# VHH binders against q9y6x5: the designs that were tried, part 106

Target 1, 379 residues: q9y6x5
Amino acid sequence: LPPKLLLVSFDGFRADYLKNYEFPHLQNFIKEGVLVEHVKNVFITKTFPNHYSIVTGLYEESHGIVANSMYDAVTKKHFSDSNDKDPFWWNEAVPIWVTNQLQENRSSAAAMWPGTDVPIHDTISSYFMNYNSSVSFEERLNNITMWLNNSNPPVTFATLYWEEPDASGHKYGPEDKENMSRVLKKIDDLIGDLVQRLKMLGLWENLNVIITSDHGMTQCSQDRLINLDSCIDHSYYTLIDLSPVAAILPKINRTEVYNKLKNCSPHMNVYLKEDIPNRFYYQHNDRIQPIILVADEGWTIVLNESSQKLGDHGYDNSLPSMHPFLAAHGPAFHKGYKHSTINIVDIYPMMCHILGLKPHPNNGTFGHTKCLLVDQWCI

## First folded at step 3 (VHH)

Design r17 (framework vhh_5j56_2)
Fold by ESMFold2-Fast, scan of step 3:
Structure r17 (fold): chain B 379 residues (1-379), chain A 128 residues (1-128)
Amino acid sequence: as target 1 above (379 residues)
Amino acid sequence: QVQLVESGGGLVQPGGSLRLSCVASGFTFSGSDYYAIGWFRQAPGKEREGLSSISGSSGGSTSYSDSVKGRFTISRDNAKNTVYLQMNSLKPEDTAVYYCAAGELYDRSYFSKEYDYWGQGTQVTVSS
């Protein structure tokens, strides 16, 4: 009886891949559901910030996961690649699984979605898997479907995260049609497996399923490098994050560091924190560093002359190459409806509506997603 | 083409010290300053945990997880193409296989998946 939702993310699934490659399983899913062709993500167009924005409906400056590598100037803590489970980093927002568990006394389940293995406001996902990249998509799906069918209180919100096509997008670049074709065909097969599993278990007709992603991917080149060492000596700053958005913590006068950087490359914008464009919503948080460097699309900031990276993301969120898509199917959604664009922060209030939850204050606009939903007046 | 070899593990008593070494081949630390070098560990039945990273040249940024900050120190010797993890005030809970990893991209250091090259690991046991 209670509505159920499964939220699936394929990391780095650029929206335009849908037009350049064939996805028979995903197209069958969309035919009986909805497609949003472009989702305008938050800046920085990185994995952790955008995954947390999806489940909180907040810009990064409000939810506090401002990058994949962070430094908090007030507490002097570093967020590192330790799979850090310190709630401090995550406590500036309330993700939907916490809301689901606290408002309705329902269960949540998670297979590797960022933040789900962390107790946030003293609440951890009822069922979860600690992050481990070696765990197969099949094992993640098996656990999620088992929890959806065999839990008390019932699991009403479930998440599933997969690392591809992001890893291959970085390795090969999005313009490598042969390698990307192989990777994307495997992903389409995983979508087919997911739908088949849900049908086999009797979940398909009564479950709302969202398939989305956090960002896109753009082609990089060894011909498009910005050597930060040619601009400024390492002794003048601490590097918190490097590319394509560098986060600079000055060890000397901030203005002196800024002056050394501001004219170093025509392919990089240098901002003092207070001068970061308002449209980024990337200013009002202690974890945003005093100086931010933003590379132009396809340019890589390096500390030496060479890079083997062929694809990247993190660039300006107005770039279509940085946009993911959203597809959905289930009793809450229209069938065969296509929508052009929503903001990634709009997903949270839509999901709250589907689950019957009162959303926490957020930056999303429910009106932007109304046309996707059967119980709403679109026109 | 890139290979990493860990050494320096072994059995140590609580409160003791060990220095792990990670020797790289297929690239040079002085010529590849943008390579992030990280130390990770995995105990039986536990998830893989990132401990420390060093980015860029000897003047580059270092980071530490809260569980080891103040006890472990990462450093590099470019002449020896080696990164070290100096481990002090060792505790029984530090018992794990320790891995050295290298990745070209600093900005994705939160995920072990972002490190492209991995050593085979070295066992550290803190026991009496």
Scores: ipSAE 0.000, ipTM 0.240, lowest interface PAE 16.4, mean pLDDT 87

Design r18 (framework vhh_5j56_2)
Fold by ESMFold2-Fast, scan of step 3:
Formats: C-alpha cells, sequence, structure tokens
Structure r18 (fold): chain B 379 residues (1-379), chain A 128 residues (1-128)
C-alpha cells in the first residue's frame, strides 16, 4: 500500500499549553509517537501565511501569502476574506497536495486547510470541502476518513483544519485558565475521537498522522494599545493590514509617511521595506508594503477604537508565545521520541520524504527532522 | 454596545428575489471600517453556514461562499448604517434563518468565528 499521511492543524495551539493543561488523549498519541516541543514559525505569525509555509516549506516572501490581508502593487489586486478564490494569490508556490497529485497517480483530500478550495497551478485537491467555519469537526473527520478509504486513485495526502483554540484564544486571552482549560479539553476530546475513528476504520496502523498548529497566542490588554490616528492622518496612506503588523501603502511621499510613524510609539518598530530585519525573511515580495509596523508582544495597533481581542498573534517569530508544537504517530515515526525545536518550513521536506515525493526547492532542512523518522540514522 | 437587526425575510417562490437588511447600532460604518460584517444562515438540522462578508479596509472588499456566488450580492450604505444582502435566483435549499454578524477587522484570519455580535435572525422560506 502506498504511504499515507493525514496532516491536522488546531489553529493557534501555543506550545506551552501542553505544559499547563492536561491532554490525556494527546499524551497517549505522543507516548506511541514523537513530540517536537516548539516549532519556530515564519514571520508574520498569522494563520494564512503559516498554514501555507507548512505545506510549501517556504518563507512568506517566497510563497506569496504574506498576510491574511494583502495588496499586490504590480497587479493592483486586493486579497481579503476566506471566500476569495483567486488563484493569483496562491500561485507563487506549489503546495504538497498539488505535488502529490502531479508527481504520482495519487489523490489528495482536504477539510478546510487554507488554500485547498482554490485551484493552484490549475490543480485543486481531488476531494475538498469549501471553507465554512460552521461545519463541525465530526463532519470534517467523516469526509476525510471516507475519502482515505474509498478513493481511486488512492488518497495518500489528507489535511484537516480546526479553528480552535485560536478563536477562544482571541476572545478570552491565553491567561484565562478557566475558559482555556474548557476549550483545550474539548480539543483533546476531538483528538481522542480522531484516533478512535481511525482505529475503527482500520486506518490507524498504516496511516501517518501529524498534529500541529500554525502559531501560538499572547495576552493583550486595553492598557496596551497603539493608536495610529494619533500619529498620521488617514489621507496620507492606505491601510492594507492593521495589527500587530501594519502594512502601510503611502498615498504621498514614502519618506514623509515614514517620518510621521517612526516615533509614534515606543512599543512599535517602523520599517521601510528594505530595512525589515533579514532574520524575518519578509522583504522580497510585491505584496509586502513599502512600510511595515511591528508591534511589541501584547500590544495592539488600533485606529481610534478599542480592541475586542484579549489574545493575539502575528508578533515576532522569535517569541516562544508565538510557537506551536508538532506531534506525530505512524509507521514512519519513532515511538516515544522527544525533540526540542524545528522550523515550521522543515515540515514540508519531511512530509515529502514520508510520501516519496520530490520536494520543490524550499527553505526547510530535512536534517532537522530526520531523528523523528524510523528509516533515518539519527546523529 | 453593538446591536444588529435583520429584516426583509419572508416567503418567496423558487427563482424569486429578496433583499435582506442589517441595521447596525453602537458603531458607524463611516467611522468604523474595522468591523467586518457577514451574513450567515442556519436551516433546521444543519450547521450554520457563512454566506458573504464585507469590510472597509481594502475599499469595500466582499466575499461569497460557493453556494451563493453569482446569486447573492452584499453591499453597504454607510449613510444609513445598513448592510444589505440581495438574494436572486432563490432555491428551496436557500430556506433558512438568516443572520448578520459583526466582528473586529484587526485580524482577517479567514475565520467567521471572530464575529462576536449577532442579530436575532430573519426567516427566509423558498417554497411554492
Amino acid sequence: as target 1 above (379 residues)
Amino acid sequence: QVQLVESGGGLVQPGGSLRLSCVASGFTFSGSDYYAIGWFRQAPGKEREGLSSISGSSGGSTSYSDSVKGRFTISRDNAKNTVYLQMNSLKPEDTAVYYCAAGPLYDRSYWSKEYDYWGQGTQVTVSS
């Protein structure tokens, strides 16, 4: 039977939640599999960019999904909202499900992973669900498992996306132990349901399963706001993205806009595009705006309004609060192995290896993940 | 306090049209383009479905689910503090309670779960 892989994302699952809350089902999964305690994600630490980095192995400047809201200066196109189906935004990279379908006579299946309901390089996942946040985890799981068992050519790569704990992390903040414990217990129960469903269908022993996330979460406060309107009038710029990384498109001289913003707040860094720190790998793309503003951890950029969010992400990717984890189980993975840290771009070449696919050029390093795999020598 | 009130529902024949209105209070569209406004529906025994959204940050950007794309149009009238959903070529499958919702636009994370304010809903029935 060809190797099979199910990639599961729980959006906004901060790595340190594993140490602060009980996850009996996830701990049983890890006991017979592998755990990477911290995954260093890409900048900016947002949902769309990091989900696309997981499946392409590329930094955001290379794959082109540079934010959840984007403007392309060359074509004058605007990207917004989950229902924007224009392939233009996704075509700067080849995600693993496209490679899976084009290199091998194999199918891919998708339940809500960002980009899977869009034709990319004229290829869409063989089986997919159009994005709808109201569809239950159970319905997504039912479709994925049905497709894994009942497809020709066989589904060898499947993705499953769930919006929690991100939505609750934003609403309550990660420091709200009462609400977060309830949310995280429900997620652990969903992991239990996933494992039980795979066992009942005879998939568990031959399926590789990765459980990961795109980013973490940090506590925000009404006491930590940066009011952009106090520094610059709306007539001087178009706002492409706001918080915690603001994307500024000047309507007047770029230097004048920069000078108005440069000393706006001690809790925000202001960069001309060419001065963005090299360590972010966030510079070489037409969708990165001429000026970006980067708020300090826990600070929210606002336009003369209070923020409703008690938690947020998008901050500097060096911050541990922004890091997710990775757990995996299956015939490709060791049992009971613990690893400290990998880069989120390393997941793609590892997945290509498991599936027997030739990876497209990418920013990941296979050596970083080889100790997780049974068919590799470690150290 | 943000409050949303839907109106314009009713009974219509297959192939007919309805225009739903969502009137906002507690914020204004001209001064609060940080709010994303969306339309959702829920039929008996089905999950709540996102249909369309509108935001102001990128000059009135709109989006639609595949089930309604080409048939439904979302728009806003900032002077009337109202968001509209124009529904054309209605099908029996469109029968549901329709809700408008509002949320902060600080993070356009693709997820309607960030809508925090919901109206009470308006019934749409497509039947002969």
Scores: ipSAE 0.000, ipTM 0.301, lowest interface PAE 12.2, mean pLDDT 87

Design r19 (framework vhh_5j56_2)
Fold by ESMFold2-Fast, scan of step 3:
Structure r19 (fold): chain B 379 residues (1-379), chain A 128 residues (1-128)
Amino acid sequence: as target 1 above (379 residues)
Amino acid sequence: QVQLVESGGGLVQPGGSLRLSCVASGFTFSGSDYYAIGWFRQAPGKEREGLSSISGSSGGSTSYSDSVKGRFTISRDNAKNTVYLQMNSLKPEDTAVYYCAAGPLYDRGTFSKEYDYWGQGTQVTVSS
């Protein structure tokens, strides 16, 4: 039987939640599988960019999903959540479900993973759900398990996306132990439901399951605001993205806009595109704007008003608060093994190896994940 | 204290138009990256359905359900702290109580049924 993989994402699941809260179901999953304690994600530490990096193994400047809100200077197109179905935005990379369908006579299935309801290089996931946040985790799981058992060609790669704990992280902030405890317990129960459903359907012993996330969360405050309107008038620029990484498209001379912004706040770094730190791998794409503002951890960029966000992400990817974890179980993985850190771009070549696919050129390093795998020699 | 108040409902003939307004207090649309404002409806004996959303970020990301796409338009007036739903080409099946809600803005900008604040609703009746 061909190897099968289910990739599950809980949006905004900060790595240290595992140490600060109890997860009986997730710990049972890990006991017979592997845990990577920290996954260093890509910059910017936002949902769309990092979900696409997981499935392409590429930095954002290479795969083209550089933010959740984008402007392409060459084509003059605008991207937002309402326009995320244009293949143009997704075509700078080949995600693993496309490779899975094209290299092997195999099918892919998707429940809400970013990009899976879009034809990319004229190939859409064989089975998918159009994105709708109102669809329950149970309905998403029921569809995925049905497709894993009832498909020809067989579904060998499946994805499942869930919006929590990100939504609650934004609403309550990650330091609200009472509310976060309640939310994280519900997620642990969903993990229990997932394992039980796979066992009931006879899938558990032969299915590789990865549980991961795209980023973490940090505490924000009304005491930590950066007001752009105090520094620059709206007539000088078009705002492409706001917080915590602002994407500025100048309407006047770029140097004049930069000079108005560069000393605006001690809690914000202002970069001309060519001066963005190399370590971010966030420079070489037409969708990265001429001026990028990067707020310090926990600071929110606003336009002459308050922010209701008590938690946010998008910050510097070196910050541990921005890091998710990765747990995995299945025939490809060791049992009871803990690993400290991998890069989020390393997940893609590992998944290609598990599925027997030839990876497209990518920024991941297979050697970083080989200690997780039973068929590899760990140095 | 956050409060949402809907207005603009009423009786209209098929093919007619109505504009609903949602006024927020204790919260601003232009400065809130956290809250999206959405329009929902519920007809007797039916479940509540999401129709449209607009984000609080500059530029305003919008989304629409397939049942209203092309007929309904969501917009905002930040100076008046008001979100509008312009409803054109109304059909008898559009008859429902219409609700304004404010809730968490996921990174994808899509609406959750788990909204934080709800208005009390405004009745829209489409009949001759």
Scores: ipSAE 0.007, ipTM 0.375, lowest interface PAE 9.7, mean pLDDT 87

Design r2 (framework vhh_5j56_2)
Fold by ESMFold2-Fast, scan of step 3:
Structure r2 (fold): chain B 379 residues (1-379), chain A 128 residues (1-128)
Amino acid sequence: as target 1 above (379 residues)
Amino acid sequence: QVQLVESGGGLVQPGGSLRLSCVASGFTFSGSDYYAIGWFRQAPGKEREGLSSISGSSGGSTSYSDSVKGRFTISRDNAKNTVYLQMNSLKPEDTAVYYCAAGPLFDRSYFSKEYDYWGQGTQVTVSS
C-alpha cells in the first residue's frame, strides 16, 4: 500500500540531447508521463554536489558536498571521488533514503547513487551496492528490482545510477554527433530494458519512476586553455580543485594570491570567497576555499599542459548546456504533461510528498512541481 | 610537460611478488591532492582494467578494484615523486601490460574512465 519511488540518474545527460537525437523508448515513457525540459542545477555543476542536492533539496553550501574534490582546513581531511566514504563529508544534510528509513517503517535500496554506501547520521541505505564502475546496468537493475519485490520492511525508495553519457561526453565532447549518437542510443535501449523489466515483474503500474541527471556537458578545445602556471607560482598556494572551477588555498597572504590571479585571463573570473555572486549560493561553508576561480564556458584551467577532455561541466549553472532534464511516470504523475523548468533542489520536496514523508528544511519550492502531480491543483 | 616512467615488471611464478614503480616529472606530488595517480593493466584480447589509485597528502587516499583488493597495495614517496604498486600472491590471470596514469581529480566518470597522461607500460608475466 505505501507509495514507491525509483529515482534513476544518467550522469551528464544534457537537456538539449532530447531535441538533437532520437529516443524512442524515452519518448514512449514521456508520452504516458511527464517531462521537465530543463532542470536548473546547483553551482558548481559537478556530479557529487548535484547528486546530493537532488536527494537533500539543498544548495551545496548547505549540504556540504561543495565539489568532487574538497579539503577541510580544520580537520585536515580530504575528499575525492576515489575517497568519498568518510561520513564527515556527508553529515551536513539528511538525504531522502535516511528520512525514508527514520520517519517510516520502510526500507531504501541503492545501486551506486553517490552517498548510498556511506552511513550518514549513523544510517546507511537498507540495501546498497558499493561503488564499482565495472558493474553493468543490468546487474544494478536486477538488484534494485529484487529488493523492490522481496523486502521486509518494504523498499519504498530506490535509486539507480549510471555513469553514461558523462564519460563519453568528456572523451568525445557533446558536438561529436557520431560517437554521441551511438552512446545515447545505447542509453535509450537501457531505458527500454528498465521499463520492460518493471512490466514483467508487475511493478510498473504501482511504481513511480523518475529519470533525471545531475548536469549537462559543454564542448572544450585545446584552443581554450587557461594556464594557471602563467598566473602564479605553485609555491604560493595549494590547489584543492582545478577545472573549470579552481579552489585555491593560499600558502601566503590571501590578498597577495588574489592580486596575482585577478587579471591573469579574460576567460576566468577570480573571487574572494565573500565576493562570490549571491546567485550561486556558494559561499557559506568552510569547505569552500578562500579563492575560487570560475572559467568561462568551454574554457579549461590547466597547469602548463594540454587536456585530453573534449567535453566538461562544472560551469555557471545559468548556462543551458549545464542543465539536465527530468522525466517521470507513475500513479503520482500526470500523463502527457510537459513543463519548462524547475530547480534541481525542487525534486526533493516533490519526492517527499510522493512518499508521504515530512521533508527536512530545504531550498526547494514544492509549488514549482505541483503541475506534475495528479493530487495537486495546478493553478 | 608531464612524463610518467614505469619500471619493475618481469616474469614470476604463481604466488610470487613484484613491485612496480612510476616516476613522475613535469609536476609534483608534494603535499598536493590535485593529481591522482592510477595503475591500469591490459591483457591481449581484454579490456583495459583500472586496478588502484592514490591521491591526497595526508597518508594518501587509495582505491582498489575487487580483482586485486587484498593482494595489491599502492603507496607513494612524495620526496622521490614516485608511486609504487606492490603486487602479492600473483596469479596467471594477472599477466598483462601494466600502465601508470595521471590526471587531476575532476569527477566520478573522469576518474573511472579517463586519465590525461600515460606511461609506456611494463610487462608482467605470471607463468610456471
Scores: ipSAE 0.007, ipTM 0.322, lowest interface PAE 9.3, mean pLDDT 87

Design r20 (framework vhh_5j56_2)
Fold by ESMFold2-Fast, scan of step 3:
Structure r20 (fold): chain B 379 residues (1-379), chain A 128 residues (1-128)
Amino acid sequence: as target 1 above (379 residues)
Amino acid sequence: QVQLVESGGGLVQPGGSLRLSCVASGFTFSGSDYYAIGWFRQAPGKEREGLSSISSGDSGSTSYSDSVKGRFTISRDNAKNTVYLQMNSLKPEDTAVYYCAAGPLYDRSYFSKEYDYWGQGTQVTVSS
């Protein structure tokens, strides 16, 4: 009875893959729905930060997941990537599943979306799977569709996360057409499986489905390395995050560390925290370190070693290579509509509107997504 | 040629402790987080389960699965090129072959099935 929404993320799905590869199942989805060609994500263009921005509508400095590896200088805590269950890291924002459960007293379901296996403000997704990369897409889909179809009170918001094409993008690089073609065809087949499963269960016509991603991917090379050890001895700082955005915690005077780093490479910008460009919205959080290094697109920061990765992300969010896309289908969305660009923080207030939820204060602008929706007038 | 060799497995009583070692050859722990070294286990007829990981870099970032958090501790000795898994409060359901694996660090890489290098495994049996 109430409106329902399934939010699906394929990690690292660069927007221009849609122009360079064939996606028959995704194109059929888009033909009867909407496509946003580019989604401008938040800085830094990493998995955890952007997935949390999608469901909170907030910049990273505001929601507190500022990197995949973090240190909080006030509490002296370290965040140890995807399996950290400490609510402390997630409690600076209220994600949509929490609002859904508390404001409208409805259920939420989650298959592996970052944060959904953590109690946030003492509220965990009604149905969830503990993060495990070994669980198949099919098992995640089976659980989500079971919960969407058979829950009382009804599941009105559901999420599904898949690690590809990010893992393969890192391994092969986005310019490896042979390997990326194989991986992307598999993704398209999974989209076909998802649509067919929803049709078989009688869910398709009344369910709103969003397919999106957190970031893109750019080509890296052994010829584009920045060796940090050539500029400063490791004993003078603690490394909180390395590449392509290095988070530096000085063990000595901050200015001395900055002076050793500021001219290290022509392919890296070095910022004192207060000098980080305002356009990044990456400054006002105690988890952002005193010195941040930002590599140029395709450059990898290393410590006197080579890099095995042929693709990476985390770079400047103005770069088109860092942008994902958004496709959507369902009763809330127009059919056959194409839109050029939105901000990733705009997804949250749009989803709140579809579900009839009052959004928490956020950095998104509902006006940017109005033209996607059938119940909105736009020019 | 990269190789990983596990040792330290054996028979232990419920509530007991074991320390597993994983010695890497053909590469060294670097000053970067380029590699994750992870511990996995597999019991007969069950899926392989990721347990814990540690980065190869100076940060030494660690992670743990819910089934072992608070009981197992991962650590490393860079001078010995060795990663350890200290297992406390062992239960019969911890009985499995334990593997160490090494792979490049990507986003959410710690429990990836796509680890590049695997050891041969060491048997842990928790029984009376």
Scores: ipSAE 0.000, ipTM 0.304, lowest interface PAE 11.7, mean pLDDT 87

Design r3 (framework vhh_5j56_2)
Fold by ESMFold2-Fast, scan of step 3:
Structure r3 (fold): chain B 379 residues (1-379), chain A 128 residues (1-128)
Amino acid sequence: as target 1 above (379 residues)
Amino acid sequence: QVQLVESGGGLVQPGGSLRLSCVASGFTFSGSDYYAIGWFRQAPGKEREGLSSISGSSGGSTSYSDSVKGRFTISRDNAKNTVYLQMNSLKPEDTAVYYCAAGPWYDRSYFSKEYDYWGQGTQVTVSS
């Protein structure tokens, strides 16, 4: 019987939520499985970059999805709404569903995980749903479980993506305990539905399930805005991405643009590309722009306009507010084990091990996840 | 601050057409990707459904859900600061309240989670 893995992401699920709210269904899942309390994600702490890092084991500079909005100076292509399905943007790495389909006589299934509706290296997930935010968690779960039970070659790797608590985190902010309590209770109920469905279908005992997220959330305010129009005129640059990490493409000399920006606000750092801190692993890709602005936690960069967002992410990946968690259950995992911290790039080589796949070269370290697995010596 | 006002809804027979308008205030369509505008609908007892989106890159990038692709067309008029949804070949199952929504940074594939501003809605009823 080939091993099977279901990878589930709840977008924007800050690790700290586990300490401040009750999750009875998630706690029952963890009781017979494992919990990693903090996952250190990649910079920038955004949805598309981190979801692609989970499935490739690569830093953003290596996999090429360096932001939710990108410009490639070599080809002069823009990553925007019209071309998020252009394989060009995704082809700098090989995600695990591609490897799964090519190394073994196996299928992959996807319910809306970023990149799964794009042919990457001429390979698309065997079963997938085109992205539509109005499709319920229940319908996504029904499709995934149908494909796990009724596929030939068998589906051995499946993904399931859900937009909450990210959407509500942006709208209400993570400090709104009343609204966040309601949202997080609904997510816990969805985890309960997931486990119940897998048990009813006879999948629970033989399926490895990972529940994780791409980033956290921090509180923002209309009192913490950085107005870029107060710093520099639009005639001097092209804006590729705005907040909280602004990507600046100069129209004049780079040093002149840098000098106009460097003293504009005490609440953002201004970097020439070569001066971006090495710890970010955010430098060696043509899609990273010549000047990067990094706002301090909770500060929003705007263009002479207000922001109604009360929560945001994208900030420094050393911030605990940006960290998600990882919980897992199944035959590959220990029962009742808690681990402190892993890097988000470590998830990929762990998943390759569980599935018996040879990983592509990656930035993860299998040793960091050994203590989670029953067939490994924890040293 | 950003405000959105929908208009153009009403009663139409099956196979008919309607054009919805969404007028924006508090920002301008200057060819910037700063704001994404989407059209959504919600029928009684059903979940909210994303239909179409338009955001700023050169040429006006658009997307459509499978349920409306080929029947609905989204467009914008930057001079009037207005986004339109042209709805053709309307069916009874298109009956819903239609909303426009705007977000301050773009993410077409995940639009509903990034929208900060919503219009009041306009009722569309397809019946004979």
Scores: ipSAE 0.005, ipTM 0.307, lowest interface PAE 11.2, mean pLDDT 87

Design r4 (framework vhh_5j56_2)
Fold by ESMFold2-Fast, scan of step 3:
Structure r4 (fold): chain B 379 residues (1-379), chain A 128 residues (1-128)
Amino acid sequence: as target 1 above (379 residues)
Amino acid sequence: QVQLVESGGGLVQPGGSLRLSCVASGFTFSGSDYYAIGWFRQAPGKEREGLSSISGSSGGSTSYSDSVKGRFTISRDNAKNTVYLQMNSLKPEDTAVYYCAAGPYYDRSYFSKEYDYWGQGTQVTVSS
């Protein structure tokens, strides 16, 4: 019987929510499984980049999904989530569902994980749902569990993506305890539904389940705005991405644009591409623009207007507010084990090990996750 | 300084068609449009409903709510900095004030995120 893995993402689930709110269903899951308290994600701390890093084990400069909005200087193509179905954007890496289907001749199933409705290296997830945010968690779960039980070749890798608590984190901010408590309780109830469904279908005891997220959330404010229009005239550049990491394509000399921006705000770092800090691993890709602006935590870059968002992410990946968690349960995992931190790129080689797949070259370190696994020595 | 102005609303008979226009200023749709643009509507006594979105590049993908899929088409004219909503096979239930909205691209679908900039709205009335 081949090993099976279900990878679940709750978008924007900040790690310290676990300490500040009650999660009875998630805590029961963790009690009989493992918890990684902090996952250090990749820079930029955005949805598409980090979801693709989870399934490839690569930094953004290596897998090519470098932001949620991108421009490729070589091909002159533009990307946003509205055109994410062009394989061009996704073909710089091989995600785990492609490896799963090609190495072992097994099936993969996907409920809306970024990239799973795109043919990547001429391979699309065996079973998938086209992205539609209006589809309920229940419907996504029903499809995934049906495919896990009723597929030939067998589904051995399945993914399930949910947009909360990210949407509410943006709308209310993570410090709005009343609204966030309501949202997070609903998520905990969905985790309860997930576990109950897997038990009812006889999947629970033999399925490895990972619950994780792509990033956290930090509080924003109308008092913490950087007005880019006060720094530089719109005619001098093309804006590829705005906030909290602005991607600037100069229409004039790059040095002139840099000089107009470099002293504009004390709450924003301005980098020429070659000066981007090495620790970000955010430099060596044609989709990274000649000038990058990085706002300080909680600061929003705007164009001569106010922002209604009270929470955001995309900030420096060293910030604890940007970190998600990882919880897991199943035959591959210890029971009741707590681990302090891993890198988000470490998830991929761990998942390859669980599934018996040979990982593609990646930036993760298997040793960082071996203490989670029953078949490994923790040293 | 970001402004959206809707036009093209009016009275139409059931089964008819209308094209709404949303003209943007303060940012550009020409290759460098990094705002998500969506169409919403609100009928009296009902919640605001998301209908369609377009963002990013000149050839970007589109999204539609189930209530309008197959009847409404979103498109853009980058030279005019304008987004259109072509509404076909109109029904009395389509009667509402229609809003154009823009916001910096956060994540994924417009249905999961709040838009930062809104137009004033244009009334569409479908009646005999």
Scores: ipSAE 0.006, ipTM 0.301, lowest interface PAE 10.0, mean pLDDT 87

